# VH-VL binders against p39960r1967to2165: the designs that were tried, part 4

Target 1, 199 residues: p39960r1967to2165
Amino acid sequence: VPLEDVCERENTLIPTIVVKLLEEIELRGLDEVGLYRIPGSIGSINALKNAFDEEGATDNSFTLEDDRWFEVNAIAGCFKMYLRELPDSLFSHAMVNDFTDLAIKYKAHAMVNEEYKRMMNELLQKLPTCYYQTLKRIVFHLNKVHQHVVNNKMDASNLAIVFSMSFINQEDLANSMGSRLGAVQTILQDFIKNPNDYF

## First folded at step 1 (VH-VL)

Design G2 (framework fv_regdanvimab)
Fold by ESMFold2-Fast, scan of step 1:
Parts: structure tokens; C-alpha cells; sequence
Structure G2 (fold): chain C 199 residues (1-199), chain A 123 residues (1-123), chain B 110 residues (1-110)
């Protein structure tokens, strides 16, 4: 389902499934070694996705504090899979070239840091509201994971890598022969390290 | 465009050590998330995963050959080296190196492969 | 030892469809994404499918993948003589901390 349709259906700015999964990881998963790198059980991930569909994700009584979902990597895995399965990535097909071209210019030293940040903020403000709010929530979550790197071994660079393919569609990757993936990683790493510069 | 090419001896005697070099272009192992793996295939048999090294020097080896295998990289030369000790005739195979596009074991796959180099182990 | 099981061979006529299965366990297919590779005679393997069901650029939609539980399936429709090849499934094994391949399936197009 498209992200905008989910937010409209739920009358929310961020999908309920995203909020609940990220909150649970923040509650008990931030120190998990290899968080987001080590795959969770696909059976547990599918069971969790099914539970959200059947038990009412928007129901305030629905809880992840249940022995059925004790495996933190399954919760993390459910979140990653949700992002990968979105019909359009969070940078959107329409804007991904603008985002990645900006990062490419910056890395080639064709742009100063202040100009890059200003232009990046302009691009972010052009995202639909639900995309912007969802991206903001995710970035601040990943910043918390980064802050726990001593225990979890997942710094901003590692996180940018494991999330990069969730931010660019397969069609856009194929059209660039993978050349834009590094740009996505550069953007995400900077967002995760310096979220207040962008959100 | 990504290309990889294996090089090394084509003939090895039993008990000797094999050293194979993977030389590549179109990507760098200084790029975050990128890895290079080694796979072999004995004549008429299945593909066998051997080892994988990532940009950050994380290394993985198949458990059955772990004590015999070493994988290393030289990022400045765009090379990955596989070393295998105590060669035996059963190690006769075509050896491939391959590009892993990003660091995510859920999706770990090889999108570009070298042509392969054939190594024969005989007395 | 092979930890992923594929049928050794499959055959069909041009224009028909075939499916190739890949069976594993909870530590590999049950826990991780599956990829599929095509190996034409005398050539290196080529990626056909990654992340269970996704196609790289240049792979026609005649090739499809799916995964259920501890098993994965490669589907090929509209068979062509050029599809005659060996097909391998691949995944990560979490208990071994290593990649694994299936035993391969030889597709013969009559």
C-alpha cells in the first residue's frame, strides 16, 4: 500500500506500524549487537506483520510486549521489510535524482557545506507531509541506534548501508547501474549523524 | 561498469598452498557496504560458497574449509586475495570472485561475477 | 555438504512453463532472502533473482521468484532454447555465518 494511503486511512502523519515498531526497539533493542545487520527470523517477521493486520495496528491496546515477539531482531526485521516493500521509496522516484545529484556534487567538492545543507533542506520540504514526517521519525530513531554504537556495534555508516536500498527504488538503481547507491548512503549517514541540521 | 577477473596458478601440486587474486574495476572496496566473495565449482558439480570480505574488513569463511582459507583485501590496488592451504585433488575447480553490492545479509547476493579461473590439483 | 536441496533436473518444451524448487531450513531460507543464478554452459553464473522475487535490470519478467517458509521457487514461463542452463538458489545461513548454494538444477528445453 502507498505510504500516503496508509496515513490517510489511519488519519495519521506516520504509519502506526512504523511508530509501534520503532518505539519497541527504542524500549528494549538499542543495545542489541548487530541491530538491523543481523537478520531476524522471517517466520517471526511474517507472524508479526500478520498480527498487525489482524489484531488492529491502530488499536491502542495492541502491544509488542508479548512473548510471541521476544526476538528484537524480528521487530527490527519487520520494520526494514515494511520499508523495502513500500511501492515508492521514502526519497520517492520523482525526487531521488535530485537528492542523489546534490550529494554527488557535494562529494566532488563542487559545493560548500552550508550550500549543501540549505539545498538538502529545500528538497526535504518538497516531500509530501507523510513522507517527511516518516523520514524524520526514522532518522531520529537511527540516531539513537548510532548513539549506542559502543554496545550495538552499528554506527551511522553501518546503518546508512543497511537502509540504503530502502531509500531508492530498484528501477532507479537499475537505471544508474548502482552508481546512485553510494550517494544515498552519503545522505543517510549525514542525516543519522546530524539530524538537527535537517529536521 | 563493474568487471572482475581472477588470476593465479592453473596447476597446483597436492599439499601446496593456492593463492588467487581478484582484480576489479568499476567499484572500490573503500565504498561503504561493498564486498567481494569467492565461489568455486568442481567440474560437473555445484557452486560452493567459500569466503567473503567487506569494505570494513569483516571476513566470513565456509565452516568446512575455515582452517584452510584466508581472505584479504588491498583497497588501493582494487584487489582481493584468497589463500587456501594443503591443496588436494578434490579442490580441483573453477574459482570465481564476485561483487556483493551492499552489506545486508538478508539480501546478500552477487550481482557481477568474474569469468572464473580453473585450478587443477594433480601430482 | 549441501544444505539447500534442488531437483537435479527439469525439462519442458519451448513455450511451456517450469518451476524449480529450493528447500532449506529455518537457519537459511526460513531466516533470510533467496537469490537465483543462471549458468549457461561454459560461462560464469548470472544473477536472475535477488531478495526472493526481484529482478535485476535486463532480466525478462518470464523469470519470477517466490518464497514460503523454508522453501523458495523459481518460475520460468514461455521457455526458450536459450534458457537451457543450470539454475542455482543461494542464501545466507545464520547458524553457519556463511553463504550457501543449492545443488543446482539442469533445465533441458526439448
Amino acid sequence: as target 1 above (199 residues)
Amino acid sequence: QITLKESGPTLVKPTQTLTLTCSFSGFSLSTSGVGVGWIRQPPGKALEWLALIYWDDDKYHTTSLKTRLTISKDTSKNQVVLTMTNMDPVDTATYYCAHSPYYDFWSGYFDYWGQGTTVTVSS
Amino acid sequence: ELVLTQPPSVSAAPGQKVTISCSGSSSNIGNNYVSWYQQLPGTAPKLLIYDNNKRPSGIPDRFSGSKSGTSATLGITGLQTGDEADYYCGTWDSSLSAGVFGGGTELTVL
Scores: ipSAE 0.013, ipTM 0.553, lowest interface PAE 7.9, mean pLDDT 86

Design G3 (framework fv_regdanvimab)
Fold by ESMFold2-Fast, scan of step 1:
Structure G3 (fold): chain C 199 residues (1-199), chain A 123 residues (1-123), chain B 110 residues (1-110)
Amino acid sequence: as target 1 above (199 residues)
Amino acid sequence: QITLKESGPTLVKPTQTLTLTCSFSGFSLSTSGVGVGWIRQPPGKALEWLALIYWDDDKYHTTSLKTRLTISKDTSKNQVVLTMTNMDPVDTATYYCARIGEDYDALYGMDVWGQGTTVTVSS
Amino acid sequence: ELVLTQPPSVSAAPGQKVTISCSGSSSNIGNNYVSWYQQLPGTAPKLLIYDNNKRPSGIPDRFSGSKSGTSATLGITGLQTGDEADYYCGTWDSSLSAGVFGGGTELTVL
């Protein structure tokens, strides 16, 4: 289901499943070694996904502070799976080339840092509201993970590698011979290290 | 005991496609965090990283050879396959497969290597 | 086309200390973990150091790693003739979305 449809259905700016999963990781998972790199058991991830589908993500009785969901890596894996299964990536199919072209120009020294950040902010503001708010929430979450790197071993670069395929679909990646994957990683690494420059 | 072993043709003609299989034991690619990569080394030259596949089918390839390389896995058979198209004499090298372990924090660190298989490309 | 630079060779006498450098950029060593590999003549490489400075089980404490900025260093103390090998640094390059190795350093124990 498209991200805009989920937000409209739930009357929210960010899908409730995203908020609940990220809040639980922030509560008890930030120091988990290999967070997001070491996925949970497939059975636990599927059970959690089914619980969101069947018990209702917006239901006040549904909580991740349940003995069934003790495995932090299953919560992290469920979140990563949710992003991979979105019909359109968070940069959107319509704008991913604009984002990645900007990063490519910056890396080629065709623009200065201040101009790059200004143009990046302009592109972010063109995203649909639910995409922007969801991306912002995710970026600040990943910044918290990065801040705990001494314990979890997942710095901004590692997180950018792990999440890059969730921000560009296979069609866009294949059409660029993979060159845009590096650009996505550059963008995500910078967002994670310096979220206040962009959100 | 973790072991990896490379297999495939030792002689390939220019323009042909090379297919190498890495067969392993002592671990599974169904295990979260585990990956298997391919590295090559031309005679007397440095190690060159080629490709990597993770447990979740996430794939990476070296930029210079990306259009020629495919990597795939068969988790049930404990095998990873590397295919390289349009072979050229400069591709003559020893080809290694290696494991990325779930207990290491490095995403690209390779803790156990196969013995290597030598592939010669000549007419 | 080499993105990580190592000296091509280094030599020292038995019992001495040697250091091997590996220089890169912010897209690789500067923002990612560094591994080191030992390759004895005619054999496959062996992991010697991972996560910048950690040793796998079975690697003696004579081997150490460190990282500062965009450079990494492998240190070997109490050199033995059995340490004669090629040594490679390796890391991830975020701009290439690929693993990269240094050019290798041949260690000769005189």
Scores: ipSAE 0.000, ipTM 0.438, lowest interface PAE 17.2, mean pLDDT 84

Design G4 (framework fv_regdanvimab)
Fold by ESMFold2-Fast, scan of step 1:
Structure G4 (fold): chain C 199 residues (1-199), chain A 122 residues (1-122), chain B 110 residues (1-110)
Amino acid sequence: as target 1 above (199 residues)
Amino acid sequence: QITLKESGPTLVKPTQTLTLTCSFSGFSLSTSGVGVGWIRQPPGKALEWLALIYWDDDKYHTTSLKTRLTISKDTSKNQVVLTMTNMDPVDTATYYCAHTLEYSSSWYFDYWGQGTTVTVSS
Amino acid sequence: ELVLTQPPSVSAAPGQKVTISCSGSSSNIGNNYVSWYQQLPGTAPKLLIYDNNKRPSGIPDRFSGSKSGTSATLGITGLQTGDEADYYCGTWDSSLSAGVFGGGTELTVL
């Protein structure tokens, strides 16, 4: 289901599944070694995703404080899978080339840092409200993970790599012959390390 | 264009230590998400996963050989080195190094070296 | 011995369809992604399928993958003489904390 349709259906700015998964990780998972890198059981991830679809449509009737989901890596894996399976990525199909072109120019040293940040902020403000708010929530979550790097071993660079395929769809990646994957990693690493420069 | 090439001795005596070097181009182990692994194949037998190392020096080894294996990288030389102690004739195999990229926590190798054959014989 | 079981050989005629199975357990195929590799005689393996059913650039859609429970399957349609090779499945084993490969399947195109 498209992100905007989920937000409209739930009357929220951020999908409920995203909020609940991120809050649970922030509650008990921030110090998990290899968080987001170490795979959760596919069976546990699918069971959790099915539970959200069947039981967790409403905020007050579904909780992750349940022995069925004791494995933090399954919660993290469910979140990563949800992002990866969105019909349109959080940079949106319409704007992903603008975002990645900007990062490619920056990486090629054709643009100074101040200009890059200004233009990036202009692009972010063009995103639909639901996309912007969801991206902001995710970035601040990943910044918290990065802040716990001493315990979890996952810095902004590691997190950008793990999440890069969730922010560009396969068609957009194929059309660029893979060159845009590195650009997405550059963008995410900067967002995670410096979220207040962008949100 | 990603390329990898294995190098090292073609003949090793029993009890000696094997050192193999994987030299590569088209990527860097300073690039986040990049890893290089080692796989071997005895003549006429199956592929056996040995070890891998990521850009951040995170290392994994097959459990049956873990105490005999070390994997290390020299990022400035674009090289990954595999060391295996106490070589035995059953370790005779073609040894491959291969590229991997960390983005979904799946384990697979998308580009492989041509392989180097190591014979363990007295 | 091997934690992933493949048939040792399969054969079919040009233009036909062939399937190669890979059977494991809950600690490997049951809870992890599966990849498939093609090894032509005298050459290094090449990635055919990753993440159960995805094809790398350059791999024709004649090759497909699927997974059900603790087993995975590689399908090849429109079989060509150039497909004659050894095929290996691979995955992560959570109990071993290591990657594992199947025993390999020799495909003969008669």
Scores: ipSAE 0.000, ipTM 0.497, lowest interface PAE 11.6, mean pLDDT 84

Design G5 (framework fv_regdanvimab)
Fold by ESMFold2-Fast, scan of step 1:
Structure G5 (fold): chain C 199 residues (1-199), chain A 121 residues (1-121), chain B 110 residues (1-110)
Amino acid sequence: as target 1 above (199 residues)
Amino acid sequence: QITLKESGPTLVKPTQTLTLTCSFSGFSLSTSGVGVGWIRQPPGKALEWLALIYWDDDKYHTTSLKTRLTISKDTSKNQVVLTMTNMDPVDTATYYCAHSYYDILTGYDYWGQGTTVTVSS
Amino acid sequence: ELVLTQPPSVSAAPGQKVTISCSGSSSNIGNNYVSWYQQLPGTAPKLLIYDNNKRPSGIPDRFSGSKSGTSATLGITGLQTGDEADYYCGTWDSSLSAGVFGGGTELTVL
């Protein structure tokens, strides 16, 4: 289901499933060694995905503080799966080339550039509201994970690598012959390390 | 429309406990990302942040007063309660409650009118 | 003392521009969003700026915000007598796990 349709249906700016999964990780998972790198049990991930589909993610009574969901890596895995299965990535098919071209141009100049940050902010403001708000929420979540690197061993560069494939559609990646994946990683690493510059 | 209103005693004696209630409408503390904060302002002085409670019952208190402050919510009644023990004349102030949203504390977009609390013998 | 420093007062004539600074540290302004509030005499504070530089609906574009490093600035152009008020910056302090406000700036339109 497209992100905009989910947010419209739920009358929210961010899908409820995203909010609930990220909040649970922030509650008890930030110090998990290898968070997002170490895969959760496939059975637990599938069970959690089915619970959201069947029990209603928007019901206030549905909670992830349940012994069924004790495995934090399954919650993390469910979140990654949700992002990968979005019909359109959070950079959007329409704008991913604009985002990645900007990062490539900036790197070619090999200079710290306030103009790059200004132009990046302009691109972010062109995203549909639900994409922008969902991206912002995810970036600040990943910044919290990065802040716990001493315990979890996952810094901004590790997180950018792990999440890069979730922020570019397979079609867009194939059309670029894979050349834009490094640009996505550069953008995500910068977002995670410096979220206040962009959101 | 979001509205908030503070209520409680206007006069408190030194050493007593102050209890203030924030009653609100137009939003719910069951909504993910929503919080309610308490801020005070002594006469002619600056705003001083006191406490914040989020939808998930996560609570924060200013460090200088944390042993004296308790914040709690009753989501079904649309109320947030602030309690401050061992009141002193220096605690005389207008007390505000205010609405917040979680996007890394965008600030307080709607405020109550404030309730003035005087601490005297 | 205060963790966020503002000038105690600022003044200008109608139609002129003023800027109000707010200085902090990496644990507050450096890593968190800054909001600005206007407080008219006898009233509750009103949000003017959030997320460093964004205006709520109903706030005229004469009011602007910016942040650089550990400092934030509120700009007011085309000053009007109705702008006479106290102005406060506010943010979160990660080291204190607490909200913080500046000491306030009294704006006088002469």
Scores: ipSAE 0.000, ipTM 0.448, lowest interface PAE 16.3, mean pLDDT 84

Design G6 (framework fv_regdanvimab)
Fold by ESMFold2-Fast, scan of step 1:
Structure G6 (fold): chain C 199 residues (1-199), chain A 123 residues (1-123), chain B 110 residues (1-110)
Amino acid sequence: as target 1 above (199 residues)
Amino acid sequence: QITLKESGPTLVKPTQTLTLTCSFSGFSLTTSGVGVGWIRQPPGKALEWLALIDWDDDKYHTTSLKTRLTISKDTSKNQVVLTMTNMDPVDTATYYCARIPTYYYGSGEMDVWGQGTTVTVSS
Amino acid sequence: ELVLTQPPSVSAAPGQKVTISCSGSSSNIGDNYVSWYQQLPGTAPKLLIYENNKRPSGIPDRFSGSKSGTSATLGITGLQTGDEADYYCGTWDSSLSAYVFGGGTELTVL
């Protein structure tokens, strides 16, 4: 289901499943070695997905502070799976090429830092509200993970590679022969290290 | 014109601290994505990457030498400084600094290198 | 210890083609861009290939790069005596949070 449809159905700016998963990781998972790199049990991930569907994803009484969800990597894996299963990239299908072209041009030294940041902010402001708010929430979450790199071993570079495949469609990846994947990694690394420059 | 040049002592005694300075022109470490790295090469041996500092003052070091290495920058002087403690004869090498035009996870290549400075560690 | 494996030497005659391999793992070559560097005797290394297959300005098209899975290859066609050098592959290693070089390959042209 499209991200805008989920937000409209739930009367939220960010899908409830995203908020609850990220809050739980921030509560007890930030120091987990290999967070987001080490896969959780697929059975636990699927059970958690089903619990959100059956027990009320929008219900404030639903909690992840339950012994069933003690495995932090399953919570992290559920979040990654949710992003991977979105029909559109968080950069949106309409704009993903604009984002990646900008990063490719910047990487080639065809523009200065201040121009790049200005243009990036212009692109971000064109995103649908639900996409923008969801991306912002995710970026600030990943910044927190990056801040705990001494314990979790997952810096901005590691997080960018782990999440890059969730931000680009297979068709766009194949058509660019991998160059757009590198561009997504550049964008995400910069967002994670410098979130206040963009959000 | 982008240029980098290494400077520092050519002879160091065992247990001493080595300080090398990379002076550059034609680019700035205030530019987002840009970094400067240090690489060394012992005589007749392979290139060994040592450390990187980027525009945002983030620092990375090779794990085998991390406790001995410190990297810092002075953006007003266009300089990057590498410090290596507890020098040993096996640290005898040519030390290079190089520009990293855009640092991100999928990159880190060094597109312009200094000429190198040879450091001999001997009593 | 070296993380990227290259053959220690390769040789070919002038005008021939030579291929130099670089083998790694998913955390380095598998997930990241590969670069190649040429080091002529007594000189600093020169960037020859970046982002797997791209050439910096001034590098002739006789030099090419490719990547498949966890391996990368440098190809040199129309070999010239001036190509005698050490060649290094390099890439970022996400598990080490560090850039890594291969052990280098000495190319001899007769």
Scores: ipSAE 0.000, ipTM 0.456, lowest interface PAE 14.4, mean pLDDT 84

Design G7 (framework fv_regdanvimab)
Fold by ESMFold2-Fast, scan of step 1:
Structure G7 (fold): chain C 199 residues (1-199), chain A 120 residues (1-120), chain B 110 residues (1-110)
Amino acid sequence: as target 1 above (199 residues)
Amino acid sequence: QITLKESGPTLVKPTQTLTLTCSFSGFSLTTSGVGVGWIRQPPGKALEWLALIDWDDDKYHTTSLKTRLTISKDTSKNQVVLTMTNMDPVDTATYYCARTDYGGNPFDYWGQGTTVTVSS
Amino acid sequence: ELVLTQPPSVSAAPGQKVTISCSGSSSNIGDNYVSWYQQLPGTAPKLLIYENNKRPSGIPDRFSGSKSGTSATLGITGLQTGDEADYYCGTWDSSLSAYVFGGGTELTVL
């Protein structure tokens, strides 16, 4: 289901499933060693995904503070699965080349830092509202995970590697022979370390 | 292209231990959400799930056989191994390995199956 | 013990419609996604339906799935002789921490 369709259906700026999963991780999962790298069990992730589909993400009686969902890594895995299953990546197919070209030029030292940040902000403002707000929520969440690196061992670089495939689809990756994956990782590291420069 | 293939002995004597190997290509068991399971089917009978191993080395076994079953993986060789102890003629079946994906594609690719006969 | 119940057989003529039921409980069908598998004689099972009602690439739209409460249904329209096979439902059982299959339904195309 496209992200915009979910936001429209729920009358929200960010899918409720994303908000609920991230809030639960922030409540009790920020110090889990290998958070997002060490996955939860397949059975727990599937059970949680099915519960959201059937019990409804917008239902106030549905809670993740249930012993069925004890495993924090299953909550984290469910979130990663949700991003993977989006029909379009969070940078969007239409704009991913603009985002990654900008980062490639910056990494090659063909652009000064001030110019890079200005142009990056211009690209972010062109994203559809639901994409922008969802990306912003995710970035601030990952910044919190990064702040707990002493306990969880997941810094901005590790998180960028884990989430990079959620920001570029396989078609765009194949067309670049993999060169754009590094660019996505560069963008995500910067977003996670310095979210207030962009959001 | 995703493929799986079972290998092991076709004849086993009662009380012996069966070891089956699933060799696969086109995916990695280090990928989050991926697992490999074993399913068997006695001649003319229903499919029976035996065991599953996830990318994180989490292991599941059917309750009726759990004391007899061991499942392990070797990610460098792209292999999953099932061991079943104390074989009995009722364990005669075709044994399949199959890939699963927590994204909602349980057992989306299957091996061809290997037939194991337990007899003396 | 059989956790998921299917009728042992079903039959119809070419061009007709059949439905195959799968009945379980809250810990399996109620809580989890249902899949359906087709097994042609002498072959390995093939995934036919996943996530209750979705089809893998290459599966024609004559095959459909649905789920209501603790029961699931596989529908086949426009029956063809090539559909003659055993059909199995399958799902995760949360209380057993195990995957479970139904007993299978033999479809005969008369």
Scores: ipSAE 0.000, ipTM 0.447, lowest interface PAE 17.7, mean pLDDT 85

Design G8 (framework fv_regdanvimab)
Fold by ESMFold2-Fast, scan of step 1:
Structure G8 (fold): chain C 199 residues (1-199), chain A 121 residues (1-121), chain B 110 residues (1-110)
Amino acid sequence: as target 1 above (199 residues)
Amino acid sequence: QITLKESGPTLVKPTQTLTLTCSFSGFSLTTSGVGVGWIRQPPGKALEWLALIDWDDDKYHTTSLKTRLTISKDTSKNQVVLTMTNMDPVDTATYYCAHRGYSYGYEFDYWGQGTTVTVSS
Amino acid sequence: ELVLTQPPSVSAAPGQKVTISCSGSSSNIGDNYVSWYQQLPGTAPKLLIYENNKRPSGIPDRFSGSKSGTSATLGITGLQTGDEADYYCGTWDSSLSAYVFGGGTELTVL
């Protein structure tokens, strides 16, 4: 289901499933070694996805503080799968080339850092509100993971690698012969290290 | 048993560099998740965290003093060294080193006795 | 400046209960576990509570901790004269990449 349809259905700016999964990781998972890199069990991830569908993500009675969900990597895996399965990525099909072209120019030293940040902020402001708010929530979450790198061993570069495929559709990736994946990694690494420059 | 002990000069003149050594036993700084921090306390004032070095050589410093602070470790000698440049009378304090165990809280579970450093001409 | 706020002093009689508060923000207490430290006059601090509510070996169950939102609380029951000390809360601040202590609370046993 498209992101904006979920937000409209729930009367939220960010899908409730995203909020609940990220809050649970922030509560008890930030120091998990290899968080987001080490896969959760497929059975636990599927059970959690089914619980959100059957018990309701917006239901006050549904809680992740349940022994069924003791495996933090299953919660993290569920979140990554949710992002990957969105019909359109958070940069959107319409704007992903604008985002990645900007990063490619910056990496080629064709623009100064301050100009890059200004233009990036302009692109972010063009995203639909639900996309912008969801991206902002995710970036600040990943910044918290990065801050716990001493224990979890996942710095901004590691996180950018493991999340890059969730921010570009297969069609857009194939059309660029993979060249835009590195640009997505550059953007995400910068967002995670310097979230207040962009949000 | 985990023990830590601070050593260094007890009197420093303004503008000089302070070097403090934390010597420890009962643990290794090669153990995943273990770290050693430095905390100071001026007379009659609150505890102020200064720096932390972990088993993986990751270093953290309080932002207000970061340009003056250096923290390093020698795992073969079981020592952590704190260096603070350009000492001022306001830096007069008791300096503690403390063990940071592997936990989700970054708590300091064992502390040295502290060493008092007076900055005076 | 102080990132974590504690009352400067509390007092009670022997055998009574006291509660010491510690208030912060989402980037410190909200995001991270809270520890409490006891400092007897002339001594180094001693870890009293870690991970919000756990006690190290040797700490009596008269001492308890709790956390709600961006605030934490240390409870001491059955007060003894030997509990007269300064008490500090502490936690990691994710936005500062720094460990932060509260300003301390002086407990006087009347």
Scores: ipSAE 0.000, ipTM 0.425, lowest interface PAE 18.4, mean pLDDT 84

Design G9 (framework fv_regdanvimab)
Fold by ESMFold2-Fast, scan of step 1:
Structure G9 (fold): chain C 199 residues (1-199), chain A 125 residues (1-125), chain B 110 residues (1-110)
Amino acid sequence: as target 1 above (199 residues)
Amino acid sequence: QITLKESGPTLVKPTQTLTLTCSFSGFSLTTSGVGVGWIRQPPGKALEWLALIDWDDDKYHTTSLKTRLTISKDTSKNQVVLTMTNMDPVDTATYYCARMGDYVWGSYTYGMDVWGQGTTVTVSS
Amino acid sequence: ELVLTQPPSVSAAPGQKVTISCSGSSSNIGDNYVSWYQQLPGTAPKLLIYENNKRPSGIPDRFSGSKSGTSATLGITGLQTGDEADYYCGTWDSSLSAYVFGGGTELTVL
């Protein structure tokens, strides 16, 4: 289901499943060693996804503080799966080349830092509202994970690597000979370290 | 463009060690979630997965051949090397390397998205 | 012995529909995503379906996949002579820590 359709259906700016999963990780998972890198049980991840579909993501009685969901890596894995299953990446298919071209030029020293940040902010403002709000929520969540690096061993660089494939689809990646994956990693690392420069 | 190409000997004698090299372009094995695997297919038979090495240098092998298989990578050369010891005529097959992508939840969700053309290895005296 | 079971062959006429089944267990199909591969005679396999039901770019919508429990199905509609090939299912097996393929299904279009 497209992200915009989910937000309209739920009458929200951010999908409820994203909010609930991220809030639960922030509540009890920020110090988990290898958070997002160490995979959860795929059986537990699928069970959790089915529970959201069947028991209702928008139902206030649905809780992740259930013994069924004790494994925090399954909650993290469910979130990664949700991003992976989106029909459009969070940079959107239409704009991913604009985002990644900026990072490629910046890494090649073809523009100065201030120009890069200004142009990046202009691109972010062109995203549909639900994409922007969802990306903002995710970035601030990953910044919190980064802040707990002493305990979880996942800094902004590690998180950017782990999440990069969720922000560019296989077709766009293949058409770029892999150069855009590195660009996505550069963008995400900067977003995670410096979220207030962009959101 | 993502490409993979197998290279190595086309004829191997029984008891010798086979060494195959997979040379690739368009991606790097430093990229999280990416691996390169080896698959073989004896003439007229099914595909058999052999081994995988990923971005994190984790190595996986099929259990039936694990003691005979070694897989390694040279990230600077964009190469993955498979060695198989004590070759036997039943090991005659076309050997493929392929990219495995999108490692999540302890699994590669895309499967083998880009394959080399294959190299035929005949084991005979 | 193969851990994933496919029928050895299937056949139909041009324009018809076929389905190819793939049966496994909880440690492979049950817990992991299924991919399907098409192998035309004399060529390397090509990824046809990934993550149970998704198509790579360039794969026509005549090809579809589904998964239920420990079984997966490949559907092909509007059969064309160019679809004549061997079809393999494949998935990760968590108990083996290994990727496994089905035995393959030969599709004949008559």
Scores: ipSAE 0.000, ipTM 0.453, lowest interface PAE 17.0, mean pLDDT 84

